# VH-VL binders against Laminin subunit gamma-3 (Lamc3): the designs that were tried, part 10

Target 1, 177 residues: Laminin subunit gamma-3 (Lamc3), of Mus musculus (Mouse) (q9r0b6r508to684)
Amino acid sequence: HIRSDFRHGAGGWQIRSMGVSKRPLQWSQSGLLLGLRGGEELSAPKKFLGDQRLSYGQPVILTLQVPPGGSPPPIQLRLEGAGLALSLRPSSLPSPQDTRQPRRVQLQFLLQETSEEAESPLPTFHFQRLLSNLTALSIWTSGQGPGHSGQVLLCEVQLTSAWPQRELAPPASWVET

## First folded at step 19 (VH-VL; from u1 with light chain N99H)

Design v4
Fold by ESMFold2 at other seeds, fold request of step 25:
Structure v4 (fold): chain C 177 residues (1-177), chain A 119 residues (1-119), chain B 110 residues (1-110)
Amino acid sequence: as target 1 above (177 residues)
Amino acid sequence: EVQLVESGGGLVQPGGSLRLSCAASGFTVSRYYMNWVRQAPGKGLEWVSFISSGGSTYYASWAKGRFTISRDNSKNTLYLQMNSLRAEDTAVYYCAREGRSWFEAFDIWGQGTLVTVSS
Amino acid sequence: AYDMTQSPSTLSASVGDRVTITCQASQSIGSWLAWYQQKPGKAPKLLIHKASSLESGVPSRFKGSGSGTEFTLTISSLQPDDFATYYCQQYYSFENVDHAFGGGTKVEIK
């Protein structure tokens, strides 16, 4: 699994814009602020990019902090790779919670054709081809409404892998009796 | 030809149950958020329930515990199980597709099926 | 709570009139508002999504505007086909299914 949890900084995430201006991220140890201007996206650092084919059929999971009386905003996950671009909508939503309380919610974006927002035909195996050389992973949102006393924060991003590899695994031993 | 066709409405006594069906053609239901919306005679539209593409479900507060949205992807069909029906549940029930882009709102509606709850 | 309220509930107008229908959200929904037209005995028809984006095949006399908490649907020159009931709907919050549609505005012939 590949994660950003923002406890120690913005984790290499940055605002990316089609406009001229650069803006710094608004980060806290509680997360990144999702108050983006038009044309802006939160762009993922290099560790999320490259060959991510092991994540095909697995979710990208966004963990949000939502203030009392507020709601998760509409969010797209945008992917670019191998000369292709895709936008995804959340496939899975959290179980209903008491919206009068502050809460953490998880949105899941299944990395599969069923999550794509486009209805237009694409080349066969396009999703897996895109993941073979992922060059951008970014988060777009419409921004936050005037909610109670808080704003929606991005607290964690996880890219799930079907078969994560670790540095070492202990070898199996046989016991004879 | 993109189409939604509801069925399963009818007359039922208070406390009874009905299962509504919504057969989809021309698209795959599991790629879309799918919705139930109702309209009591002479009244406005009420959002009843939806199911996300991944199967997550949400309900209006008055429907929780009595109504269950589900789908069968192999039959390309959306369902609404309605239990403990009351006279106030009398309405035309529509199924509606939300566009795959969250920019698109409810772009396709069925013709509706009438549920009448009466002694 | 993302409750929608709509006014007026009924509006009488003549062919050729400019008609304005308003919709208000209890808290900001950005531009995540749709307008539907419904004729008696028929299913609703989507007219406008994202507050101001006209659906394909909808006449250009329909115009949506607004953002945040206040929205309008304007018909610049009312036609006989436009006598119907109009509904707004928020689709910003998946958690707030209750009161997501406005109460409706019936546009009647004078």
Scores: ipSAE 0.737, ipTM 0.860, lowest interface PAE 1.0, mean pLDDT 85
Fold by ESMFold2, look of step 19:
Structure v4 (fold): chain C 177 residues (1-177), chain A 119 residues (1-119), chain B 110 residues (1-110)
Amino acid sequence: as target 1 above (177 residues)
Amino acid sequence: EVQLVESGGGLVQPGGSLRLSCAASGFTVSRYYMNWVRQAPGKGLEWVSFISSGGSTYYASWAKGRFTISRDNSKNTLYLQMNSLRAEDTAVYYCAREGRSWFEAFDIWGQGTLVTVSS
Amino acid sequence: AYDMTQSPSTLSASVGDRVTITCQASQSIGSWLAWYQQKPGKAPKLLIHKASSLESGVPSRFKGSGSGTEFTLTISSLQPDDFATYYCQQYYSFENVDHAFGGGTKVEIK
């Protein structure tokens, strides 16, 4: 598995925007504050990138800390690679919890076509092609505006990867110009 | 043509059970969050339950323990199993598709099926 | 709890009138609000998603606005086809299914 848990800093995560300027993340030992401004995304460090085809059909798991009375905001996982871009909606949600309590929530983004926010028509093997050279993995959220019941934190990001588990040679790659 | 067609409604005694079906055409049910929404006669819309693309389920508090949402991907069909029915469950039940993005809300609705719970 | 409160419950108007319907959320829902139109005996129809984005095929006289906790649907010049009931819906929180729809606003002929 490849993971960031933020106990020793922002883990190489950065705010990514359309503009050239960047600003530092707000983080703590408890997690990153999900307080993105318009046009901003949380961008993953290099360890999540490159050839991630062995994660096809497996989830990216976000662990959030949610205050009493609050709720996780809508979140998209955005991927770019091999000249393609796509956005994912959470495929799996946690079992229902008492929302009056502080709680940890895990959202799962299955790295498979059923999780894409766009519908047909699609090129054959486009998801696998994107994962063959992943150049960006980003988190977008609607943010936490005034009038909500508290702050939602991102506590962990985990990508299931066969590289650390199996240490097998990667499959042959597919090339497109 | 994208379409949802509900069936399985009817008259049932209090305490009885009924299974509603929602047949989808023109799209793949498992790529979408799918929903049940009900409307009692002369009343407003009430969100009953949903199932995520990965199969996670959520219910209104009054439905939990009595209603079960499910789907059969090989038949491209959504279901609502309703148990321990009460008079207040009398309503038209709609199935609805959430748009692929969380931005898009409920973009496709069926025409509804009437459930009447009475002696 | 992300409860929606909608007002007025009933509105009487004439063709050509400007009509305003309001929804209020008990907590901020950002822009994650939809508006639906429903005519008697028919399924609801999505008019507006993401607070202000008009669904394809919906006449431009419909306008959604607002963010956070307060939202408005405006019909700039009411037409005979617009006499219907209108509902708002929050779709911010997947955890809070209860009371996600507003109570509805019936727009009637004056």
Scores: ipSAE 0.807, ipTM 0.900, lowest interface PAE 0.7, mean pLDDT 86
Fold by ESMFold2, look of step 22:
Structure v4 (fold): chain C 177 residues (1-177), chain A 119 residues (1-119), chain B 110 residues (1-110)
Amino acid sequence: as target 1 above (177 residues)
Amino acid sequence: EVQLVESGGGLVQPGGSLRLSCAASGFTVSRYYMNWVRQAPGKGLEWVSFISSGGSTYYASWAKGRFTISRDNSKNTLYLQMNSLRAEDTAVYYCAREGRSWFEAFDIWGQGTLVTVSS
Amino acid sequence: AYDMTQSPSTLSASVGDRVTITCQASQSIGSWLAWYQQKPGKAPKLLIHKASSLESGVPSRFKGSGSGTEFTLTISSLQPDDFATYYCQQYYSFENVDHAFGGGTKVEIK
């Protein structure tokens, strides 16, 4: 698995606009404070990129901290690779929780064609081709969020692979460990 | 080409159960968020339940514990199991597809099936 | 809570009139608002998604506007085919299934 948990910093994540970041992220031990403007995305560091074919058919899991009275906003996972670009909608949502309490929410984005936000014909095996040379993994979220008392934190991003045990997987150059 | 057809409505006594079906053609239900929406006679639309592409389910608070949304991918069919029915559950029940894009909302609707709960 | 409130519940208008329908959200929903048209005995039809984006095949006399908590649907020159009931719907929060549709606005011939 490849993870960012933000306990010791922003984990190499950057705000991306027009392909480059112009402003820094704010971080806390509880997570990355989301405050995206229109046209901005959170861009993943290099450890999430490259050859990620072992993650095909596996989820990317986002863990959010949601304040009382708020809600997880619409979120897309955006991928670029091998000259292709895809946007994904969450495939799995958390079990219902009491929204009057602060809560942790996990959204899962299955890295498979069923999660794609596209109706147009795409190249044969396009998802696997994209994952063979992933050049960008980004998180987009809607609007300005619920306000100061209702800010949503990004607490963890996990890219799941077919070898979930904490051991070296071939090729080792793509694993976090 | 793209079509949703509901069935399974009818007359049922209070406290009874009924299972609605929504047969899809022209697309694969497991690729979409699928929904049930109801409309009591002369009243407005009311969102009942949805199932995500990965199988996660959500319900209106009044439906939780009584209604169960499910799907059968081999039959390309969405279901709504309704238990402990009450007179206020009398409505036309629609199934609806959410578009693949977050932009598209409920882009395809069935014609609806009538459920009447009466003694 | 992301509850939708719609007004008016009924309006009377003549062919050629400009008609305006409003929806209010109890909390900001950004632009994640849809408008549907429903004719008697028929299923709803999506008119507008993302607050202001017109669906394919929907006449240009329909216009959606607004963001945040207040939204409007305007019909610039009412046609005979436009006498129907109109609903707004939030699709921002997957947790708020209750009251996600507005109560509806029936547009009747005056």
Scores: ipSAE 0.778, ipTM 0.883, lowest interface PAE 0.9, mean pLDDT 86
Fold by ESMFold2, look of step 20:
Structure v4 (fold): chain C 177 residues (1-177), chain A 119 residues (1-119), chain B 110 residues (1-110)
Amino acid sequence: as target 1 above (177 residues)
Amino acid sequence: EVQLVESGGGLVQPGGSLRLSCAASGFTVSRYYMNWVRQAPGKGLEWVSFISSGGSTYYASWAKGRFTISRDNSKNTLYLQMNSLRAEDTAVYYCAREGRSWFEAFDIWGQGTLVTVSS
Amino acid sequence: AYDMTQSPSTLSASVGDRVTITCQASQSIGSWLAWYQQKPGKAPKLLIHKASSLESGVPSRFKGSGSGTEFTLTISSLQPDDFATYYCQQYYSFENVDHAFGGGTKVEIK
C-alpha cells in the first residue's frame, strides 16, 4: 500500500494551481484542511504516481475527520496519465454514523471504469493505460466555506494494491480426505 | 433513451410487506447512485434511500430497519423491500438516478408506483 | 443536519408575472442545490442543478441564484406551462437524507 497520514506535515501534498499565485497547505497534527478554493486541487506527491497498474480494481481510501454537525463535502478523485484524464466519484461510503458526534469517515474510490464520472468515448482499457503512467493524482472538493459548524480534515490517503505474497512459503502439505 | 420504470405497488394491510422494482434501460445502474423518493398524496417529496455505485446504502431515519434498498446488476434493476408497513407509508414511490457528476442532481425519474397501506 | 426550508408554500400569479421562490439551508451547502418542477400526476422534472445551471430544454425564463444557505428560483415572465409545484433539494451531504427536499411551492393561477 502507499500512504500519507499527515502526522508529520503535508507529506509532499500541494495545492495545484494554474496561475502565478500560490498558497501553502494548511495542516495540523490532525490532518490537512479540506477546504479548497475553486480552481484548486490537492495534488499527491511522486510516490503515488508512475506505474500503478497493481492498483487497478482496488480502492483509493480517504480518511476524513468530520466535526459534530458537519458533513464530508462533495469530493472527486482526479487522475491524469498516458495523455488521459478522468474524475472519480466515491464508490463506497462508510456505514451511517451519528452526525452529532465527531467522527472518522472513510471514502473509497474504486480504480475501475464503474467509478468514472465522464462518459466520454475512450479506447478499450483506457483506465489501465492511464494507470501505467500516472502523472497526477489529486483531490478536488467544493470546500466548506463560511456557515459550516466546523472543519473537515483529510487524515490519510491510501492507494491500495494487489501486492503478491512472493516470499511466503507453505507451512505444511495439504491434508487429503 | 434513458428510462426508469417502477412496479410492484398496490394495496397492502398495515404490518405487511411489499417489494418495489425499478427497471432501468439506456444506462447501467451500477455506474450510478440510485435513489428512492416518495410522495404522500397532496404532500411534498421525501428522500427515502440511496445506494452508491459500490453498493453502500443510506436511509431516512424513519425508514431504517424497515426498508432495504438493493439492486440486481444482471437485471439492471433497483429494489425497495418495505416491511412493517404503516398507514403513513402510503405514497407514490419514485426511483431516481443521480447524475454521474455530483453537479447533475437527480436527472432521471421514473413515473412512480402507488403504495396504499389500508386496513 | 442540512435541512431545507422553502417559501412560500403557495403563490398566486398571473401569466406574465415575475415569480420568486426561496430556499434556505440550515448550514452551507455551497452550490449543491437543485430545483425540480412537478405537475399533478407527473414525476418531478429537474430544472436547475448546481444552484444556477439550467438543464437542457429548460426555458431561459427560469433562473436559479444563490450559494451557501440562501437560494432563489425566479421565473421572469410566467407562462401557462409554469403553473406547477417547485421543490428545492440539497445534494451536498450523503449522510443527511432526512429533510433534503424543501416543502414545495405551489404556483397557482390568480
Scores: ipSAE 0.791, ipTM 0.893, lowest interface PAE 0.8, mean pLDDT 85

## First folded at step 20 (VH-VL)

Design w2 (from v4 with heavy chain A105H)
Fold by ESMFold2 at other seeds, look of step 24:
Structure w2 (fold): chain C 177 residues (1-177), chain A 119 residues (1-119), chain B 110 residues (1-110)
Amino acid sequence: as target 1 above (177 residues)
Amino acid sequence: EVQLVESGGGLVQPGGSLRLSCAASGFTVSRYYMNWVRQAPGKGLEWVSFISSGGSTYYASWAKGRFTISRDNSKNTLYLQMNSLRAEDTAVYYCAREGRSWFEHFDIWGQGTLVTVSS
Amino acid sequence: AYDMTQSPSTLSASVGDRVTITCQASQSIGSWLAWYQQKPGKAPKLLIHKASSLESGVPSRFKGSGSGTEFTLTISSLQPDDFATYYCQQYYSFENVDHAFGGGTKVEIK
């Protein structure tokens, strides 16, 4: 598994935009703020990138902290790799919780064709080809524009790999962390 | 052509059970969030339940414990199992497809199937 | 909760009139609101998504506006085909599904 948990900082995550300049990421001890502006995404650090074919058919899991009375905003997971790009919608949602309480919410994005949002036609095996050289993993969201009172925080990002705990075959050194 | 066709409605007695079906054509149901929405005669639309592409289910508070949404991917069909039916459950039941993006919403509706709960 | 309240419940109008229908959310839903048209005995039809984006094939006399907690559907010049019931729906929150639809607005001939 490859994780960012944000307990000790922004974990190498950055705001990415259409322009070349990057504004500072809004961070707290509890996670990254999901109140992004138009054209902005949260961009993952290098440890999530490269050859991630072991994650095909496995989820990317986002753990959010949601304030009382609030809700997780709409979120896309955006992937680029091997000259391809695609966007994912959450495939799995948590069991219902009492929304009047602060809560942790996990959204799962299965790294498989069934999670893709509608896109232009793509080549066969495009998902696995993209994962063979992942060059960007980004989180897009809206609904927390200027003037919204509640904060939804990104508390953890996990990239799941097949057989992550069995140690049957040694993983590449860059995926052992 | 993308199409949804509901079936399984009819007359049932209070306390009875009924299973509604929604046959989909022109798309794969497991790639979409799928929904049930109902409308009592002369009344407004009421959201009942949804199932995510990964199989996570959510219900209106009044439906939880009595209704179960499910799907059979091999038959490309959505179901609503309705138990412990009451007179107030009398309605036309629609299935609806949610668009692939969070930006889209119920873009395809079936024509509905009538459920009548009475003696 | 993300409850929708819609007004008016009934609206009488003539062909050619401008009509306005309002929905309010109990807390901000951003722009994640849809408008539907429904004629008697028929399934609802999507008119507007994302508060202001017209669905393909919907006449330009329909206009959606608003964000946050207040939203409007305006029909610039009513046509005979527009006498129907209109519903709004929030789709911001997957967790709060009770009262996600507004109560509806019946637009009837005067």
Scores: ipSAE 0.707, ipTM 0.845, lowest interface PAE 1.1, mean pLDDT 84
Fold by ESMFold2, look of step 20:
Structure w2 (fold): chain C 177 residues (1-177), chain A 119 residues (1-119), chain B 110 residues (1-110)
Amino acid sequence: as target 1 above (177 residues)
Amino acid sequence: EVQLVESGGGLVQPGGSLRLSCAASGFTVSRYYMNWVRQAPGKGLEWVSFISSGGSTYYASWAKGRFTISRDNSKNTLYLQMNSLRAEDTAVYYCAREGRSWFEHFDIWGQGTLVTVSS
Amino acid sequence: AYDMTQSPSTLSASVGDRVTITCQASQSIGSWLAWYQQKPGKAPKLLIHKASSLESGVPSRFKGSGSGTEFTLTISSLQPDDFATYYCQQYYSFENVDHAFGGGTKVEIK
């Protein structure tokens, strides 16, 4: 699993814009403030990139802190790799919670064709080819302005791997050759 | 081509149960957020429930505990199980698909099926 | 809560009129608002998504505007086919299913 939990700062995440702006992201004690302007994305650091084929069929999990009365904004996970690009919407949502309470919310983005926003999903080998050389992993959100959505924190990002540690020992037979 | 067809509506006594079906054709139900929306006679639209592509479910507060949304991917069909029905549940029930692009909200609707709850 | 309030409930108009329907959200929903048209005995039809984007095949006389908490559907020159009921709907919050649709505006012949 690859994780950013933001306990010690922004974890190498940066605001990325289609324009020239590289404005610094806002960080609070518990995470990154989701207050992006139009055209901006949160761009993941290098540890999330490269060959991530082991994450195919597994989720990227975003953990948010939502203030009382607010709601998670719409969020897309955007991926680029091997000359390809795609966007994902959440596949799994948390069980309903009392929205009058501050709460942690987990959104899951299954790294599989069924999560793509495109009307026709990419062929399976194209999705996996994208993951073989991931060059960007970005979070887009509509959370901006002074409303409750601008007060939502991104507390953790986890990229899940198919090398499970359900046993006390590592998988014995994952051999490339 | 792409369409949704509801069935299972009818006359039911208060306290009874009914299961609505929504058969989908031309697309795979499990790739979309799927929804139930109802409309009482002479009244407006009410969002009842939805199921995400990954199977997460949400309900209107008045439906929670009485209604259950589900799907059967092998039959490409969405369901709404309705229990403890009341007179105020009398409505036409529509199923609706949310577009694959998040920006294109309920893009396909069924024709609706009438549920009447009366003594 | 992200409740939608729609006005007016009924609007009388003639062919050729410019009509305006307003929808208000109890909290900011950004631009995550859809407009639907419904004729008697028929299912609703999506007209506008993302507050101002016209759905494919919808006549250009329909225009959506607004963001945040205030939204407007305008029909620039009412046609006979446009006498129907119109609904707005927020789809910003997946957590708020209650009152996600506005109450509707019936556009009737004067």
Scores: ipSAE 0.764, ipTM 0.879, lowest interface PAE 0.9, mean pLDDT 85

